# VH-VL binders against q9y8q3, part 8

Target 1, 263 residues: q9y8q3
Amino acid sequence: MRRIGLEALERVLYPVIPVVVTAEHQGRVGGMLAAWWMQASFTPPILAVAIAPERYTYKLVRESGVFAFNLLDFKLVDKAPFLGDVSERLLPGKIREAGLNIVRGEVLGAPLIAEASAAVELELVDVVEAGDHDVFLGEAKAVYTVDDFRGGMWSLETYRPLMYLGRTRRPGPVYRVYLTPRGWERREIEFAGGKLKPLAEKRVRLISRVEEAVKASSSREEAVDAVRRILSEEGLDPSDAEYLVEDALRRAKSYRRRGQSSS

## First folded at step 22 (VH-VL)

Design L2
Fold by OpenDDE, look of step 22:
Structure L2 (fold): chain C 263 residues (1-263), chain A 123 residues (1-123), chain B 107 residues (1-107)
Amino acid sequence: as target 1 above (263 residues)
Amino acid sequence: EVTLKESGPALVKPTQTLTLTCTFSGFSLSTEGVGVGWIRQPPGKALEWLAYIYWDDDKYYNPSLKNRLTISKDTSKNQVVLTMTNMDPVDTATYYCARIYYYGSDHYPFDYWGQGTMVTVSS
Amino acid sequence: DIQMTQSPSSLSASVGDRVTITCLASQGISNYLAWYQQKPGKAPKLLIYYASTLESGVPSRFSGSGSGTDYTLTISSLQPEDFATYYCQQYYSYPLTFGGGTKVEIK
């Protein structure tokens, strides 16, 4: 083996099977594709996932204390980039827009993706700050599977696991790369074709405004108030302000650390 | 509102190094997918891409000029700096900085440009 | 490098005319093609991206078409403010490259 840069760490860990993390708060359902998850405990059964404060799902999970993991069949691979990249914050009804449906879990009432091959209802038990992400620990309360799971194992003759291999590297176009063991089918997905530019612009603008507000503020409270105003002006949910401020602060710390290490 | 503005010397002597600064607002280079590039245009001629820097400090240069170009960013100041060594009269041009970015796999071209700054290389 | 060949280099037209500009890439660029308008003393302005998507605020008389290596910018009815130089640009791969430009002049 040879030593390589730490910037490649994430990609070294691929492929992984991502999960769609779903949650609901005050009637708003959101979800995101997450690659950074794991089994954390056997007794009790606990799963963990890393989520950044910027993600709307972060808010939903924090506020509700209930969330779900959803495993998708590779047949839904075309929806994966959308679920991973588009924010519910900017596009209400994201899951529906992706062409997916929501059903309720039987135990916690967690929002589950109807088209999922498996789902797990989770009760939030702890949140650990790791860095620019928090690790959410959830105790599994129920698990659901399609008929492809039989005899205690997935039938790979029918089930096509969705694996994420990462993004392609520049200088070429940056695509999300997915793979399934069945036939080793590899897909580079281009899902938008430029159509999401308005959303992209909103995102970029919002992040910039939040960062500026944070920088201009003398306290966290002042920053939150400023961001509330920004969100209101943007026609977004002002209650997201504290999460966006937190995210901005963490990003700032991250950049400082990187700057110090490179100097 | 997104704005970019180029600043630097209007006159450079041959063999000297040109340093240009792009100061921008309305977006941040801390945002994933965001980048800033430099493009130049000699008087009455076509546009030529020079360099591009991304939020993650990944850098790309025009191969024809790579050895002469250095691009860097100061995210905290919303600035991108381009240096070009060994300037020649042929490098006389209007230099632009512009925003380019992608959203996931959705890529967009230069949608916002600075006004440009004219750089003349002359003895 | 991907070469962008733009044609014509210049054309004369009258207000109300239909104007067509062509851009040919030396290899396939998968619709990663942008069109810019540049007026004298001004920076280029993005008109169209991804070959056919109109940038916000751009008049509907502008349209883009094409695929593979061949792309076209069309102005359905030329207006006085449309007299300018137009450039195509590929952003499929690095180095990013521009066409030679098409100057649209008053007839």
Scores: ipSAE 0.830, ipTM 0.927, lowest interface PAE 0.7, mean pLDDT 93
Fold by OpenDDE, fold request of step 25:
Structure L2 (fold): chain C 263 residues (1-263), chain A 123 residues (1-123), chain B 107 residues (1-107)
Amino acid sequence: as target 1 above (263 residues)
Amino acid sequence: EVTLKESGPALVKPTQTLTLTCTFSGFSLSTEGVGVGWIRQPPGKALEWLAYIYWDDDKYYNPSLKNRLTISKDTSKNQVVLTMTNMDPVDTATYYCARIYYYGSDHYPFDYWGQGTMVTVSS
Amino acid sequence: DIQMTQSPSSLSASVGDRVTITCLASQGISNYLAWYQQKPGKAPKLLIYYASTLESGVPSRFSGSGSGTDYTLTISSLQPEDFATYYCQQYYSYPLTFGGGTKVEIK
């Protein structure tokens, strides 16, 4: 082995099998593709996932205390970039827009992706600040699988794990790269063809306005109030204000944006 | 509202270094996917890309001019600076800065431009 | 580098005419092609991106088509305000490159 720069750490850890984190608050269902997750405990059974305050899913999980992990088959790989890149904040009903359906878990009533190969209902037990992300710890209350999981193991004859390899690098188009072990099928997906520009513009504008509001404020409370007004003006969820302020404050500490999904 | 504005000297002597500043509003270079580029246009000629810089400080230059160009950003001031060394009369052109960005895997070209600043290189 | 060959370099047309401008890339650019309009003394204005997507606020008489290496800008019915110079640009790969431009003049 040779020593390399720490800037390569994230990429060294790929491939990973991402999960779609789903949650609901006050009737608003959202989700994000997350690569940074793990099992944290056997007893009780606890899973963990890192989520940044900028993600709308962050709000949903924080507010509801209930969330779910969803594992997708590679057959759904074409939907992965959309699920990862498009924010529920800006596109209400993102999961449905992606062509996926929501079903309720039997124990917690957590929103699950109907087309998922597996799902886990989680009850939030703790949140630990790690840096630009917080680690959400959830106790598993129920697990669901398709028939591909049998005899205590996934049948790779039918189940195709969805692995994420990260983004391609500039110069050139930046794609998210996915892989499945079966045949080592690799996909670089460009999914929108420029169609997301209105959302992209709104995102860029929103972030700019939030930053300005935070800079102009003498207190966190004042900033939250200002951002609440901005969100209202933008036709977005005003209750998201405190999380956007938190995100802005963390970004101001020079937290570098990583290649993680926006939720 | 997105705006960009170029500023710098209108006249530069041969062999001198040109420094141009792009000041923008309505977006931030702290936003993932956002970049700012420079494009120039000699009088009556076509557009030529010079350089661009992204939010993560990733920089790219026109290979034909790379050794003469330096691009940098000040996110706190919403500014991007371009320096070009060893100016020559052939470098006389209108210089533009413009926004370029992507959202996830969705990419967009220069959608907002400054008004441009004319730079004349003459002794 | 990807060379963008734009044609024609200039054309004369009348109000109401259908105008077609072509852009040929030296290699495939996967629809990462933009069209700009530039009037004298003004900055370029984005018209179309990703080969065929109309930028917000741009009149519907403008359209883009093509794939691979061959792309076309069409003005279905030329209006007085459309007399200008048009440029294509690929943003598929570094370095970014523009076409030579097409000046649309009044006949």
Scores: ipSAE 0.871, ipTM 0.943, lowest interface PAE 0.6, mean pLDDT 94
Fold by ESMFold2, last read:
Structure L2 (fold): chain C 263 residues (1-263), chain A 123 residues (1-123), chain B 107 residues (1-107)
Amino acid sequence: as target 1 above (263 residues)
Amino acid sequence: EVTLKESGPALVKPTQTLTLTCTFSGFSLSTEGVGVGWIRQPPGKALEWLAYIYWDDDKYYNPSLKNRLTISKDTSKNQVVLTMTNMDPVDTATYYCARIYYYGSDHYPFDYWGQGTMVTVSS
Amino acid sequence: DIQMTQSPSSLSASVGDRVTITCLASQGISNYLAWYQQKPGKAPKLLIYYASTLESGVPSRFSGSGSGTDYTLTISSLQPEDFATYYCQQYYSYPLTFGGGTKVEIK
């Protein structure tokens, strides 16, 4: 074996089977594709997932205390961009826009993806800070499967899990990469591609408008007010203004740190 | 302060191989999302992208020139090297290296450029 | 490949004039569009990214606009130091491509 740089660490740890984390708060259901999850305890049954504070689903799980893991079949891979590439903030009802249906779990009423091959209802028991992600610990209260799971094991005759390899880093569009169920071939899914292209244009314009508004503002309060108006004009939730201001400031800081000693 | 500087021969004969080195400071190719690329500009003509390499050694080449280009990096020396085979007078150009990067799902264009090095290909 | 067509190829203007340069992409590029300024004998300098966001230190007289396939660089009040050639560049897909340039002369 040879030693490599830590910058490659996450890709060495792939492939993984990602889960879709779903949650609801005040009637709004959201979800995210998450690769960094594990079983954390057998008794009681606790699962863990790392979620960045910037994700909309983070807010939903924090506020509701109830969420679900959903395991998807590879046949749904073309729907993954709706789950992993766009925030509920920008596409209200993104799960339904993906052509997926929400059903309610029998124990906690957690929002489940009806088309999933398995789902687990989870009750939030703790959140542990871990650098730029927080680890959500949830106690499993129910588990559901399709008939491919029989005799205590997946048969894998019809169910083929998603196997995630990470993102491309070449210039141009970002792709999420998956192993196909046939051999060691790779399938690349364009980030926010397909029918999400109009949203991708909207997102880029929104980021540009927000960044300009933040640069033009003399105070944080002024920036938040300006961004709130932008969100209203775009038909988005104005309560997300503070998040978008902080996101713009983080982007500016990251950009300057990469190459600038000042200004 | 971010700087990039190109070095290599000013004159190359047809069929020879050109080797250009980009030496940079003020940033590192150990930083996630950071890359260095090469762009050329023939006299009086538009810019043409050649190749770039990212921090994790991922490499990309202009398809029209792919068989002639090799890009590599030495992170410890803050250097990126471009090799171009079978040079021809049409390859006469100023060659630039430049920084590119991305953050999360967002891409950025070339934000810092070297001053360029003129390479003339003639007998 | 995405072709980038700039117009005009050149123009002459006086100090204080408003200058507009257009850039047309052969397909939608979702605002992944940069503008560069290049003075004679010098390397390009990034002015604008995301079609409309000014790079740090770029004077506010520069602005970018547009969407889809149509993009515009505007200099609201031309200054003597703005004599240069301006290039657009898409960074939406492979290969990365540049426009043909617009030379701005000050008479």
Scores: ipSAE 0.006, ipTM 0.561, lowest interface PAE 9.9, mean pLDDT 86

## First folded at step 24 (VH-VL)

Design N1
Fold by OpenDDE, fold request of step 25:
Structure N1 (fold): chain C 263 residues (1-263), chain A 123 residues (1-123), chain B 107 residues (1-107)
Amino acid sequence: as target 1 above (263 residues)
Amino acid sequence: EVTLKESGPALVKPTQTLTLTCTFSGFSLSTEGVGVGWIRQPPGKALEWLAHIYSDDDKYYNPSLKNRLTISKDTSKNQVVLTMTNMDPVDTATYYCARIYYYGSDHYPFDYWGQGTMVTVSS
Amino acid sequence: DIQMTQSPSSLSASVGDRVTITCLASQGISNYLAWYQQKPGKAPKLLIYYASTLESGVPSRFSGSGSGTDYTLTISSLQPEDFATYYCQQYYSYPYTFGGGTKVEIK
């Protein structure tokens, strides 16, 4: 083996089977595609996933204490980039707009993706700060599968696991690479061909305004209040303010550390 | 509102180093996928891309000028700096900074530009 | 490097005319093509991105089309304020490159 840069760490860990993390709070259902998850315990059965405060799903999980993992068949691969890139914050009804439907889990009432091959209802046990992400630990309360799971194992004749290999890197076109074992079917998806620009602009503007508000504030509380106003002006969920402030503060810390390391 | 403004010397002597600063507002280089680039335009000529930098400090240079160009950012000041060494009269041009960004794998061109600053290289 | 050949270099047209500008890439650029408008003494303004998507705030009389290596900017009905030089730009690969420009003069 050869030593390589730490910047490649994430890519070294591919392939991964991402899950769609779904949650609901006060009637707002959201979800995101997450690659950084694991089983953390056998007894009790605990799963973990890393989520950044910037993601609206972060708020939903923290507030509700209930969330779900959804495993998607490769047949839904075209939806993966959208589920990963687009934030529920900026696009209410993201899951539905992705062409997916929500059903309720029987035990916790967690929002599940109807089209998923498997789903797990999770009760939040703990949240551990890891850095720019927090690790959410959830105890599994119910598991659901399609008929492709039989005899205690997935039939790979029918079930096509969705594996993510990462994105290509600049220079050149940036696309996401997905793979399923059956026939080594490979998909390279350039998403979204410029279509996300309005959302991207809104995101950039929002984060800038949040950052400025945080900088201009003498306290966290003041910052949160300011961001609530910003969110309201932007037609977004004001209750998301505390999480955006947290995200901004974490970014500030991370950039500070980066600056220090480069000196 | 997004704004960018170039600043630097209007006159540079041959062989000297040009330092230009782009000061911007309405966006932040702490935002993933956000960047700032430099484009120049000689009088009466077409546009030429020079370099740009993203929030993750990823830098790209025009190969024709790579050895002469250095781009850096100061996120806290909302500034991007371009240095160009060994200036020559042929480098006389209006220099623009502009915003560039991507969202996931979706990349976009320069959507907001500064007014530009004219740089004349002359003895 | 990808060369962008823009044509014509200049044209004169009257108000109300349909104007067409072409940009040819030396290789396929997969619609990673932008069009800019530049008025005298001003910075370029983004009009079209991803070959055919109209930038916010840009009048609908502007449109982009094309694929592969051939792309076109169309002004359906030229207005007095459209006097400007137009540039295409590929952002498919580095280095980013611009066309030579098309100066549109209004009669």
Scores: ipSAE 0.798, ipTM 0.911, lowest interface PAE 0.7, mean pLDDT 94
Fold by ESMFold2, fold request of step 25:
Structure N1 (fold): chain C 263 residues (1-263), chain A 123 residues (1-123), chain B 107 residues (1-107)
Amino acid sequence: as target 1 above (263 residues)
Amino acid sequence: EVTLKESGPALVKPTQTLTLTCTFSGFSLSTEGVGVGWIRQPPGKALEWLAHIYSDDDKYYNPSLKNRLTISKDTSKNQVVLTMTNMDPVDTATYYCARIYYYGSDHYPFDYWGQGTMVTVSS
Amino acid sequence: DIQMTQSPSSLSASVGDRVTITCLASQGISNYLAWYQQKPGKAPKLLIYYASTLESGVPSRFSGSGSGTDYTLTISSLQPEDFATYYCQQYYSYPYTFGGGTKVEIK
């Protein structure tokens, strides 16, 4: 074996089967495509997923304590970059915009994607800090499947697992690459073809304003108050402020470590 | 409001090393996908891309410049620095810094430019 | 390297005229094409990206079209403020390259 740089770590760990994490708070349903999840316990059944404080779904799970994992069939592969790349904070109703429908779980009332091949209702039991992400631990309270899951396993004659292989390298267009082993169909998807620029600009502007406010503040409370005002001015939910302040503080720590070692 | 401003010497002797600094505001290089690049324009001629750097320290250089270029960043100062070695009179140009970025799988051209700084290379 | 060829190199037009500028890439660039406006003594300003999408704040009289290797910038009704040099740029592959420019002079 040959040693390689740590910058390649995440790519070595692919392929993975991502899940869509869905949650609701105060009537707003959001979701995100997540690759960093695992089963953490058999008894009780606990699943884990890493979510950054910047993600809108982070807030939804924190505030509601109820969420779901949704497994998608490869027939939905064209929706994967949209679910993963676009924030509900910036594009309200992104699940509906993706052409997906929400139904409710029987046990927790968790929002489930109707088109999913499987879904799991989860009750939040703990959150563990892991650098720039938190690991959300949820106890599974219900599981649902389509008929393709029979005899205790998936039928790969009909079910096409959606697997993520990572991104192509720059320079040049960056595509997210997915595959399914049935038929060995491989898709390279550039979701927007350049058309996300207004959302990207809003994201960059928001992050910059938040960082400036945090830097100018003498306390966390002062930073949250300032960011609350920024969110109101941007037409966003002021209750997001604590999460955005936390995200900015964590990124400042990460930069300091890299900057000192990298120059 | 996004702004970028170039600073550095107006005059450079042949063979010397040029160092240009881009200082910007309204965005940060701590933001995933954000970058800053350098483009030059010789008097009366077309624009030429030189290099750019992203927040994750990915760097891209125009290969025609024979390893004469080095680009680096100081995120805490909101600065990007371009160094160009072995300057020659043909390198006389206005040098611009500009913002570039991507979002997810989507990527964009240079959208905000500095005012430019004229660099003359002569004895 | 992808060469970008603009036509014409210059043109003269009156206020209200429709102006068309073309940009030819030496290979397909999948609509990763930008148009910039540069006024004398000023930095370039982004007008169009992804071949046809207007940058925020750009007047609707500007439009972009084309695909593959052939791209066009159109100004539907030229205004006095549109005196400038226009550049296309591909951002499809390394190295990023610009066209030679089209100088638009108001009569």
Scores: ipSAE 0.377, ipTM 0.746, lowest interface PAE 3.2, mean pLDDT 87
Fold by OpenDDE, look of step 24:
Structure N1 (fold): chain C 263 residues (1-263), chain A 123 residues (1-123), chain B 107 residues (1-107)
Amino acid sequence: as target 1 above (263 residues)
Amino acid sequence: EVTLKESGPALVKPTQTLTLTCTFSGFSLSTEGVGVGWIRQPPGKALEWLAHIYSDDDKYYNPSLKNRLTISKDTSKNQVVLTMTNMDPVDTATYYCARIYYYGSDHYPFDYWGQGTMVTVSS
Amino acid sequence: DIQMTQSPSSLSASVGDRVTITCLASQGISNYLAWYQQKPGKAPKLLIYYASTLESGVPSRFSGSGSGTDYTLTISSLQPEDFATYYCQQYYSYPYTFGGGTKVEIK
């Protein structure tokens, strides 16, 4: 082995099987692709996932206290970049836009992806600040699988796990790289092809305005109020203000930001 | 509103170093995927990309000029600085800074430009 | 480096004319092609990105097409304000490169 820079840590940890974290609050269902998750406890059965305050799903989970992990089949790989890159904040109904359907879990009523190969309903039990992300701890209350799960394990006869290897780097187009069910064959997926520019512009503008508002404020409360107004002006959810402020404050603390590579 | 503005000397002597500053508003280099680039245009000629820098401090240079170019950013001041060493009369041009960014895997070209600053290299 | 060959270098047209400008890349650029408009003494203005997507606020008379190495900017009906120089630019790979420009002049 050779020593390499810590900046490569995330990428060293790949491949991973990402989950789609879904949650609902006040009738709005959202979700995000997350690579940073784990089982944290056997008794009780607890799963954990890291989510940054900038993600709209962060808000949904915090507010509702209920969320779900969804495991996707490789057949849905083309949808993964969309689920990871597009913010629910800017595109309400992202999951639907991705062509996926929502069904409710039987125990917590958590929003589940109908097309998922497995899903877990989770009740939020704790949130731990790790840095630029918070770790959400959820107690599993129900688990669902397709028929491929039999005899206490996956047969992998029909289920093909989605395995994420990371993003390619500049220069050149940036691809999400997944491992296909054909051994270790790579599939590079380019998403959007410029189609997200309106959303991207809105994002850039929003974050800039939020940052300025936070800097200009003498208190957190003042900042939140200012951001509420900004969100309203932008046609976004004003109740998201506190989370955007939190994100901005953390950024101001010089947390390392790598973008959405973990999604 | 997005704005960019170039500032620096209008006149540089041969062999001297040019330092240009781009001051911008309406976006932040603290935002993931956001960047600022420099493009120049000699009088009556085509555009030439020089360099750009992203919010993660990733820098890209035109190979033909790489040894002469240095790009840096000051996020707190919303500024990007370009230095170009060993200036020559051939480097006389209007220098533009412009915004560039990506969103996830989606990349975009320069969508907002400064008005440019004319730099003349002459003895 | 990817070379962008733009043609013609100049053309004369009248208001109402259909104008076509072509850009040829020395290799495939996968639609990572932008078109800019530049008026004298002004900065370039983005018109089209990803070969065919119209930038917000740009009139619909502008359109882009093409794939692989060959791309085209079309002005369906030239307006007085459209007399300018147009540039193509690839942003597929570094270094980013521009075409030589096409000056659209009034006939």
Scores: ipSAE 0.806, ipTM 0.909, lowest interface PAE 0.7, mean pLDDT 93

